# VHH binders against Alpha-tocopherol transfer protein-like (Ttpal): the designs that were tried, part 9

Target 1, 343 residues: Alpha-tocopherol transfer protein-like (Ttpal), of Mus musculus (Mouse) (q9d3d0)
Amino acid sequence: MSEESDSLRTSPSVASLSENELPLPPPDPPGYVCSLTEDLVTKAREELQEKPEWRLRDVQALRDMVRKEYPYLSTSLDDAFLLRFLRARKFDYDRALQLLVNYHGCRRSWPEVFSNLRPSALKDVLNSGFLTVLPHTDPRGCHVLCIRPDRWIPSNYPITENIRAVYLTLEKLIQSEETQVNGIVILADYKGVSLSKASHFGPFIAKKVIGILQDGFPIRIKAVHIVNEPRIFKGIFAIIKPFLKEKIANRFFLHGSDLNSLHTNLPRNILPKEYGGTAGELDTASWNAVLLASEEDFVKEFCQPMPACDNLLGQPLLPEGLISDAQCDDSMRAMKSQLYSCY

## First folded at step 19 (VHH)

Design z2 (from y4 with T104S)
Fold by OpenDDE, look of step 20:
Structure z2 (fold): chain B 343 residues (1-343), chain A 121 residues (1-121)
Amino acid sequence: as target 1 above (343 residues)
Amino acid sequence: QVQLQESGGGLVQPGGSLRLSCAASGFTFSNYAMSWVRQAPGEGREWVSVISWSGSTTYYVDSVKGRFTIARDNVKNTLYLLMDSLKSDDTAVYYCAKGYDDESYYGYDYWGQGTQVTVSS
C-alpha cells in the first residue's frame, strides 16, 4: 500500500500587478485671483470695459481665438497673461489678439533688444541712472517712469541697452494688475543732452520704439512729460508726431525749464528734488534692486529659447506700414539737412 | 467756443466750507475728464483734483484728501469742488480745467479765469 504522497503543488500566487496609479495630472494651475481693489474694479469697468462677472469668459474667448487663428504662436495662455492684453485694448477681442500677435512679432523682429532680456545683463544701464521708477505713484495710481538720457554714455554701451532697460522696466510694471488698470506716466528729463547724444536716437529707432509701445506692448501710457528739452526737440517732436496715434500725441506734454508746468500735472510730494518735488533725492538704487530681485522671473519668461518658428517667416507679421524702408530714407536725408542748416 | 466759468470763491474762516462751481460750455462736457488746479500767491499752479467723465472715478492731491470733494453734473454741464475744513494754505485762485479726453487725467486744453478763495481769520 504505497502511500502516494500527493505533493500539493502550491500554485504560485499571481502577484497582483499593482495598477500603476497614473500620476494624477498636475493640479490645475491655481485659477486666476483678482487682486484689484473695489475702486480699481470700478475704474476698470469705466475705462477698460472690464466686467468682473465676464472676465474669465472674456479671457477664454481670447484664448480660443489664439488657438484657432494662431495655433503655432508660442505664447502663454494663462489667464493673468491674456488679461494684460484684454485690459490694454479695453476688452476688444480682436484688438487684444492683434496686440498679442504684435507683442510676439516685435520680440522676434528685434533680437538685439529682446534677446536675453534680464536684469543682470543690463547692470551697466541700471547703474548709470538712465532710468528709474519713482518710489511713489501719482494720485491717479500711475507709476512714474523717469528717464534721463544724459546719464547714458555712448562709449560704455549702445543705445539699444537703454531701450532694453525700458522694456525690462515696463515688463516688470505690467506684472501688477494695478498697473494694468491705472497705466503709467513717463517723465523724460533732457537736461544736459547734447545734440550728438540725441542723434543716436534717430528717427528709425524712435519709430520702432513708438511702434512697439503703441501696438506691440500691453501697457497704458497715460502721459509723457518732457522737461528741460532743448529747443531743437520741438522740431524732433514735430517729426515724430505723425507716427503717433492722436491719443498718444495728445498725451505728450513739453514743459521746458518750467517745473511749475510739470507741477500742474504731477504733485510735488511724489516728485524728487531734481524736479522741484519734496519726495527726497532721485533714487535709482531701489528700482534697480527690484529689477535684480526679479531675475528668475525674467529668465523664465524671456530667456527661454524661442522655438525656431522656421515656417512662419512667410507672412510679414509687422503691418506693411512699418516695413516701408524706402520712403523713410529720403525724408530722413531731408531732415538731416534741415538739422544741419539750423547750425 | 469752449468756455469755463468758475464761481463760488470768497473769504472764509479757517475750518469753514466753500462750494466752487464751474459752468462749462462749447463742448460735450460728459466726454471729458475735468480738473481743479489752484495757484497760491507767489506760487506756481498745483493740481488739486480730477474727476472722470462719468464721475465714477475721482483723485485728489494728498493735502486736500478727505476735505475736498470733486463732483460733476453732466446734465447741467457743471463741475463742483466742495471744500470742507479749509485751511490758510488753501488760499489760492482755483481754476477749472478741461482734459483732452475721457481718460485724460493729465494736461489741459482749456482753462477758466479762476475764482479767488481766501482763508483767513
Scores: ipSAE 0.857, ipTM 0.941, lowest interface PAE 0.5, mean pLDDT 88
Fold by OpenDDE, fold request of step 21:
Structure z2 (fold): chain B 343 residues (1-343), chain A 121 residues (1-121)
Amino acid sequence: as target 1 above (343 residues)
Amino acid sequence: QVQLQESGGGLVQPGGSLRLSCAASGFTFSNYAMSWVRQAPGEGREWVSVISWSGSTTYYVDSVKGRFTIARDNVKNTLYLLMDSLKSDDTAVYYCAKGYDDESYYGYDYWGQGTQVTVSS
């Protein structure tokens, strides 16, 4: 009578899988806080149709449009970022969306300019004194971007590096909400610029730069002051003028060697001595330091591996008006022939 | 034809006040930013002040801040410059200037003939 001891196989207690605490979604980015003064809010209302009471609604509307129409667009959807585009297009949603699309399209279409775009990669340009931002805003609140093409030496670096430096400067400036509202002024000094040097800025590059500034970058250019321009500059300007929107074309001011003409627009107290001002000597080092101090921000924005966005956006997001290659060749041949006949 | 006509200039003692007026005609006054520019004897023209098309935004050169007030009456098509606490350095011909558009705080397409302001003891 062998008592078969029924060994009760104690079923192993199913270890309760600890609910993997799904990592708490990253805290909602700190809500948008407007840094604008009351005067700038008034200005933004008047010039940009920005209504503080609708600001976040308008941002959300643009965000929803981006998600709906361009779901694969790798872009920031942060309030502060989207506001740049809304402000640049006076809170026209469609125009703001188009500008945002073009903004990213331009970056993809010009890898020579936009690849590895960071201040440390542009030390030669920065050290040349090719560009700076004046230490004082003008009375209208605009930063003055000063450009000196004579400081560029073609043997040292290609012209694309100058474009890169300008772009980084603009990116830095638009981080300020004040700049988004006020816009900027450009002061270009062509003193000592040879025809040979000017010829490096061909129609193709000019068209690309103009395209970016008009339709591919969220900035308001309030004025372009040109000083010490050579006589041929009028001819060059006549060539580029058809590519300019009327509003921007009307904001070009040629002063020649007459600094009093410049002073009719920009007061002397914000201008350096080089331009008949009282604000000291032209300083490039301070702005260079500002850019270099922002290295990490630019690396995060421009040097991250672009997610392999699938090749689907094969159509050049450059506005159709920028693509017609055909007419630029004949005008350059005509200019070369006229330049040789004057010698 | 666009016309700008300044008035209200004159001789005033230091610390005195003047009101300049600029009557505008031949364009839609309310669509343009308007500016005052001055020219001191022997000097070039210098920007003084600008006002937006609506009058809601105003800017001044530092030397006149707190003393001058730019204003406009869009119904009367008139630009004003109220000048208080006048100084000898304010002696100049004052010009009214039309901007290119509603936001054009830079550049001018039309000028008045100017009005003389003399600040002297």
Scores: ipSAE 0.851, ipTM 0.936, lowest interface PAE 0.5, mean pLDDT 88
Fold by ESMFold2, look of step 20:
Structure z2 (fold): chain B 343 residues (1-343), chain A 121 residues (1-121)
Amino acid sequence: as target 1 above (343 residues)
Amino acid sequence: QVQLQESGGGLVQPGGSLRLSCAASGFTFSNYAMSWVRQAPGEGREWVSVISWSGSTTYYVDSVKGRFTIARDNVKNTLYLLMDSLKSDDTAVYYCAKGYDDESYYGYDYWGQGTQVTVSS
């Protein structure tokens, strides 16, 4: 099944009056079916203000706001898609709408990262082992995203490919309703990071990445565990810290070479041997396979052309007065518009 | 300022039960997730269990699921760990640990002094 070209959905019941005169329209996709366990429903109610009895009404309210306030925004209006944004903003309609608008604005403003974002375009970084998701979730329900900068050789591919792989992974992870409620944990291994390597992730790139994660992506980060950080890491962290909201900044935990400190937070039975765990050798192949198996879905969602056959009464799908076509930093420098801003 | 004081440890035979308590002061107890963490002899500290600010969400490390129950009393500002079916592997110092906010189940900014639990015949 396909959505209408402007991301607005039509009701099949409106078409029913003509069904005997015309072929039936294509079947709509199945409606939303909640996959949360009862424990997760309780958690979502208390942590996210998600009330199961009102969930679809809340989704409809967000859908109506998008149609009214951003009629030219090309976005999915599916229940499951919109629900991600409500959950990321604790069912605050205005903040969920702002997050949805920023999500698309950030993608349009940084084409080096977000253009052609699909697993097959990222095989160099996937094969390098720069990132993976650990095969076991933490007992608290979070997937652990593992990042290893020492696997990146700058002459092989630019840093933007690493950033693309991170966002591709986050897009896959947020499809899980469990992850939408529980959030994720990041484990970043900084062993071997030189000053030369660190300079590629300067304040300009750091501001963009952090800004998108906090204000332009519907995922909740519960902890960031840093291990094996070199002495220069204080300088690296000082570059990113000004861009972090205080609550997120307090979720960064620096363990140095002390794996016992890491193990106090993350059980050894979900960690690979490289981090003192009992879950075997670090496995990057399984996550790469998960991403590659999702290739078609990513192409459908992120590689579709803009509809070109119609312009609604001279109203462009993304008005030129909105600076979302410019790079995110350029839009902030040039204009004081909060629409599509990543900061 | 912030103080966490554990009690209720002791010597118990395998299969026995204990109730640990942690008296909290110096902060608004009901604003934070609270954890139990243990340290066995010769080992590092291991997260055991966490409870949300309201008490409605609880998590356990796999080795204690079904045997341990975390609970809290937000009126008395007290955290509990009810330990049943104790095994020799449960021998450790048990620490009460304060979380950073009401729903963060990771990281600890304050610790108690610990209470010894010893399981032996």
Scores: ipSAE 0.734, ipTM 0.901, lowest interface PAE 1.2, mean pLDDT 83
Fold by OpenDDE, fold request of step 21:
Structure z2 (fold): chain B 343 residues (1-343), chain A 121 residues (1-121)
Amino acid sequence: as target 1 above (343 residues)
Amino acid sequence: QVQLQESGGGLVQPGGSLRLSCAASGFTFSNYAMSWVRQAPGEGREWVSVISWSGSTTYYVDSVKGRFTIARDNVKNTLYLLMDSLKSDDTAVYYCAKGYDDESYYGYDYWGQGTQVTVSS
């Protein structure tokens, strides 16, 4: 009698599928914390119509507008980012929205400038000394962007690289809330700039750059100081001036070789020796280091594949009313002819 | 016509105080930032101070910070510079200058004739 030991096949206990804890939604981005001093808050109230008590409401309003009117716009909707545009447009929602749209539109419309936009890709420009930000702000709290077009050598890299470097610099500067409120000053030194070099900055590029600075970038330009400009620069400026909004046009100051004229606006203690200041030698290395140290931030911002937003934003962001390409050629031909007649 | 008229300059001893005034006319004073600029003997003009249209925002060159106070009375169309603890290096012609707009802390479209400040023992 062979006791068939009925091996009770213990049915494998159905491992209770652990409820896949849905990954907790990423923690809400840390709420906006204002870093502005009381003086800057006062300034922002006065100049920008920024009210601390309404700041987040205003940001939310802009956010809602973006979601409603431009639901396919691939943009940051965080408080700090949207606040840049509100500040740049004195908390006018419509103008801030338009600026935001233009900001992204400009990036899409100029791939030569905005593709692979990172500090490491601009080492030649940075090493040339074409641009720097002075180590000290002026007494009004503005960073001074110093540009030296003579440092650019056309055979080394195209003029678009200079624009790229300026843009990255502006992007770095506007990360500061102080800069958003105070704005910036531009100091352009045209010492040694040949007509040949200047000719690379044609009307087309000038128009694009002006368009970006006026209507495509959330920055306040408080002044543009030009020094050592050749006599012909007045003529060039006269051509460019019609493309400038009056407010910006009135912020251009031509000093020529008279550095004392510059010193009526910018104190010597913040200026390098090259411009009659006492702040030491012009340093480009420090700012280059700042930009290069921010490589990862820029890669994240500019090197990510832009989602193919459909062609719906194909409306030329350039206001239709700017002169057809044909008339710009004639004025340049006329200027070329006048320039040749003076030799 | 825009007019800026400085007054209140004079001879003062080191450590003394002066109050400069600039009477403005011919424009809406309350819509413009106003500045003081000075010119020392044999030197170029130097920016000293600026005040916003409302008077809520003020800036100073470092050499005068804590000693000078810029102020304005928009009802009286008058800009002021209170100068305390005056030094010999403050000796200059002081000019009142009009900004281009309410936020224009740079550049000037109109200047006063200036007032002489002399700090001497």
Scores: ipSAE 0.849, ipTM 0.935, lowest interface PAE 0.5, mean pLDDT 88

## First folded at step 20 (VHH; from z1 with A33S)

Design aa1
Fold by ESMFold2, fold request of step 21:
Structure aa1 (fold): chain B 343 residues (1-343), chain A 121 residues (1-121)
Amino acid sequence: as target 1 above (343 residues)
Amino acid sequence: QVQLQESGGGLVQPGGSLRLSCAASGFTFSRYSMSWVRQAPGEGREWVSVISWSGSTTYYVDSVKGRFTIARDNVKNTLYLLMDSLKSDDTAVYYCAKGYDDESYYGYDYWGQGTQVTVSS
């Protein structure tokens, strides 16, 4: 049984000459600085098994595993980036590594969603008001992601644009350490959803979206509140339910048109007028502005050409479709395995 | 057979204090978050407070923050709400509610019968 703390230490730099005889090295980039409050540190310790005294050693252990098991994987190895995956898997190294590998594999296997993922590429979705994040967090610390399918007109843009906007928003939200610890809440307003719109959520797309959220993205969804669902909602839910873990399926709360039922869970003072709240009119423009202000960060992180080492797997060059399917299949197998373990 | 039984309600003057209790049975109490939810006359139910399974994490709706304290005793399987500086707006039936799982603070699958708190001058 090895001590994991020993794997977290980095070797000191080896200098063969005095500082005065060589040009000074550039300063190191800033290291990780934890922004969690004391209450969130306590919550992370109890709920995520995050021990502040070992945090960076745990990050180093994950980094070492990536270098050893997946030396050709194109990924950030920064402390803050790897920490997201540890938190999402309660500091279980093997599960965090699997999540990191799946994160990249799912993105590579679904270019229709993940290619050119930046705010300026999604202005039609952003302008439609299909999605926003409410300006007030719930008192339990979760951002509320508000989704309104009736704002989507399928002839204006395909459903993959809605999915892109969701993942764009999730990537922005997960930058917050508070969100990494607390998770998010979803408020979905199904007013006016027709069979035509529902047919776009077929089992192929549902499996990909659910699989990525559960097994390929480092975020925790604490509740899904459904309001104004039409009579056909059971059919919509039946398409996605086979892909949900039982615990996640139990976090779907159907309120119908009864806003008092919604308010039992979400206080009125964080909800807009449209949902019976006192936080004013629903504002989609402010979140859109937050996303657009992050344009350069998204381009730098997600819109760079794939490094050549990811494409050099051997002498026969593998087709991009095959590589994508293989990684997506691994995520699907992991999701199926988790579903079976729930029974 | 999950059962939740509240007690400790009553009539109190503004500025007064009460302690509510909720006796729990039929489930492993220490594995779940527990909440207090209240219903004022003529209104729907409003979440008031939640406590994590261990008791180390607590949250409150803004209107009661600093005045109410949620607590639990995992040996006695009992949830508490200590209510100080009571106001007329606190008049409601207070319900004990069980969470769906041990990692979420949202949603309630079982409710008690409620205990009436009346703050009246």
Scores: ipSAE 0.759, ipTM 0.908, lowest interface PAE 1.0, mean pLDDT 83
Fold by OpenDDE, last read:
Structure aa1 (fold): chain B 343 residues (1-343), chain A 121 residues (1-121)
Amino acid sequence: as target 1 above (343 residues)
Amino acid sequence: QVQLQESGGGLVQPGGSLRLSCAASGFTFSRYSMSWVRQAPGEGREWVSVISWSGSTTYYVDSVKGRFTIARDNVKNTLYLLMDSLKSDDTAVYYCAKGYDDESYYGYDYWGQGTQVTVSS
């Protein structure tokens, strides 16, 4: 009677896989905190139809629209980011959504401008003095973007670098809620601009830039002041004007050499001596430093590999009129011939 | 036709007060920003103040802050400039100017004829 000792194979205790604490969802992004003064809140109500009591609801509405209509759009859904577009479109959801879509569409459609877009890559432009932001806002709270096309040397870098520098400047300015509400003023000085330089601003580039500024960037342009424009500028402006929405076209002010005309709009105390002001010399170094100090922010925004999924938005998000490269060749040949016949 | 007519200018002593008025006609007054611009003798025109279409937003040049108040009555189609603590440097022709739209505080499509303000002892 051989007692078969049933060796109880003690089944190894399955070590309870510690419930991998699912990494706590990243703390809810710190809730939106409005930095606007009461006066700016009042202004935002008046000009933008922004209601503080509805602000987050409106942001959520836009967020839901983005998720529903553009689920593959690689965009920030942060309150502060979406609010830029709502403010730029006076809290019209559809227009804000379209602007957001165009904002990203423009970046994809122009790689020469938007690839590796960071301050350190634009040192030549920054050092040229092509652009600066004046140290003081005007009395209406607008930053004044000063542009000096004469400082650009075509042999040093292409015109696209100027566009890149302007874009980065706008991106920096729009980070401020105050700027989102107040908007900006542009001061363009055409002193010493040669015909050769002006010729680099062809209709194609002009159309793209205007398209971005009007329908592809969440900023309010309150005025464009032009000083020291040559006589030919009127002709150039006449060419550009059809591409401008009436509202923006009416915000162009040509002052010529009459700085007093400029002073009817911008007080002398915020203007540098170059423009008849009392705010000292035109300084470019301070703004350059601001941009360069923001290098990390721009690298995060512009230098990250676009997730591969954005290739599925094969639909030209830009209105068909901006992308049809093909047929404009014949009409440009005809215009070149007419410009030469008048000399 | 758009018309802007300034009034209320005059001679005043330093430290005195004046109230300028600008009567507007020929357009929907309540849809446009309105501005005051002044021109001192021998100087160019300078911006002084602007008011939004509703009157809720106002801006001033630094030299007049705390002394001048821009106001409007949209029912009366009238723009005002209350000027307190007047200084000799405030001596100028004051012009009323119409903005292009309800939110543009820059540029002017119509001007008044101006009213003379003289601050003298």
Scores: ipSAE 0.861, ipTM 0.940, lowest interface PAE 0.5, mean pLDDT 88
Fold by OpenDDE, last read:
Structure aa1 (fold): chain B 343 residues (1-343), chain A 121 residues (1-121)
Amino acid sequence: as target 1 above (343 residues)
Amino acid sequence: QVQLQESGGGLVQPGGSLRLSCAASGFTFSRYSMSWVRQAPGEGREWVSVISWSGSTTYYVDSVKGRFTIARDNVKNTLYLLMDSLKSDDTAVYYCAKGYDDESYYGYDYWGQGTQVTVSS
């Protein structure tokens, strides 16, 4: 009677898989806090149809539309970001959504301008004095973007760098809720601009830039003041005018050499001496410093590798009028020949 | 035809007050921003104030802030400029100007003939 000693195989203690504490989701971004003054809230109600009591609801509505209609659109869905588009389209959801889609579409379609859009990449343009923002807003709360094409030297960098610097500046300006409500004023000084230099800003580039500013960027341009424009500028403007929406076309003001005409719109106390103002000399360094100080923000927001959205956006997100490369060549050749025949 | 007619100008002593009026006709007054622009003797035109189509938003040049009040009566199609604490530097022809649209506070498509304001001791 052999006692089979039942060797109790001690079952190995199942090591409790330590629940890998899934890293706590990053704290919910701090909820949207409106920074607008009561006056700006009133202005936003009047001009933008913004209702403070509905603001977050409206943002959520746009967010839901983005998720539904464009689930693969790599975009921020933050309140502050979406609000830029709502404000730019007076809280029309469909128009705001279209603007958002175009915003991303334009960035993808023009990598020479929008890739690696950061202050450190544009030091040469910034140092040239091609553009600056005046230190004071006008009485209506608008920042004044000053552009001086004469400061551009074509041998130093291509014209696309100037365009990049403009968009960099606009991106910085629209970070402010005040700017989203008030909009901006552009002051373009064509003093000393040669025809050769001006020819680099051909109708094609102009059309692209104007198209983006009208339908692909969430900014309100309240006025474009042009000073010291050469006589030929009227001809150039006549070429560009058909590409301008009536609202923007009516916001172009040609002052020539008459600074008093400018002063009828912009008071002297916010203008530099170069434009007959009393606000000191034109300063480019201060704005350059502001841009350069925001380097990390730009890298975070604009320099992230866009996920290779595969070809699923098969429909040209750009309005058909911006993509048709082919037929514009013949009309441009004809226009170039006419421009040269007048000299 | 668009018409803007200024009135209420005159001679006033320093520290005095005036009320300018601009009667508007020939357009839908309540759809446009309206501005006051002044021209001092020997100087160019200077923007003074603008009011939104509704009257809810107003802006002023710094030199007149706290002294001038722009207002409008859309029922009467009339723009006003209340000028208090007038100074010699306020001496100018004051023009009423019509904005291009309801949103732009820049540029003008129509002007009045102006009304003379003289501030003198």
Scores: ipSAE 0.858, ipTM 0.940, lowest interface PAE 0.5, mean pLDDT 88
Fold by OpenDDE, fold request of step 21:
Structure aa1 (fold): chain B 343 residues (1-343), chain A 121 residues (1-121)
Amino acid sequence: as target 1 above (343 residues)
Amino acid sequence: QVQLQESGGGLVQPGGSLRLSCAASGFTFSRYSMSWVRQAPGEGREWVSVISWSGSTTYYVDSVKGRFTIARDNVKNTLYLLMDSLKSDDTAVYYCAKGYDDESYYGYDYWGQGTQVTVSS
């Protein structure tokens, strides 16, 4: 009678699969909070047709248009980002959409300017003193971007680096809702600018820069003040003027060596001593520090591999109707010949 | 032809008040920003104030804030500068200036002849 010892196979306890707590969806991006003062809200209503009660609706409308018409456009759809374009185009949806498309199109079309666009890559330009933003806003609320082309040394870095520095500065400035509403003023000092330096500002570069500023960047330029311009500047301006929309052309003010002319527009208390003001010496270090402190933000925006969005945006952003390359070369050759005949 | 004609200047004691007027003609007044600019004796011209085309937005140089008020009557095509608590440093020729557009508060295409304001004890 062989006692078959029934080996009770203890069934392995099914380890209760811990319910992997699905990571909580990232908190909804903090809803848009308007930082504008009541006065700026009023100004935005009057100048930009911005209605606080419709603001988010208008943003959503632009968002829907982007999704519908440009589903492959790699762009932020955040409220704050889209508002930049709406404000820049006075809440005209079609114009805002076109500006947004152009904004990204410009970045793709000019790799020499937009590749690796970060403050740390522009240290030579920043240290040169080529540009700064004045510490005080104009009484009208505008930041004053000061540009000094004479501080650029062509042997140190190409002119594209100056454009890069200006672009980063504009990107930094438009982060402020106040700047989006008020706009900016440009003060360009051409003191000591040689003909050689001026020759680097060819029609091609000028056209690209003007194209970006007019139709490819969400900023309001309220005025461009030019001081200490040499006589040759009139010729340069005559070349640039045909590329300017009338509205922007009328916002260029040539002051020459007469700083009092500048003071009819900008008060002395916001201007540095170099321009007859009382706001101390022209400081470039403070703005350089602001840009450099924003390195991470710019790296995220400009240094990330752009997804290979297909060639759909390959239509030249520049309207075909601007002067064929052939006529610009002849006018510049004619001007070069006239410039050589005066020496 | 565009014309700007200032009036209302005069001699006033410190702490007094004046009202300047600028009559505008020859253009659509309600489409342009308007500014006041002043020139003190021996000094250059300085910006004082600007008003938007609608009159809803106004800006002032710091030295006149709280004392001066810029206003406009688009029906009468007239720009005003109310000057209260006048100081000796406010002594200047005051010019009315027309802006280039409705949104730009910078630059001027036309100027008045100016009106003299003298603040003296």
Scores: ipSAE 0.864, ipTM 0.942, lowest interface PAE 0.5, mean pLDDT 88

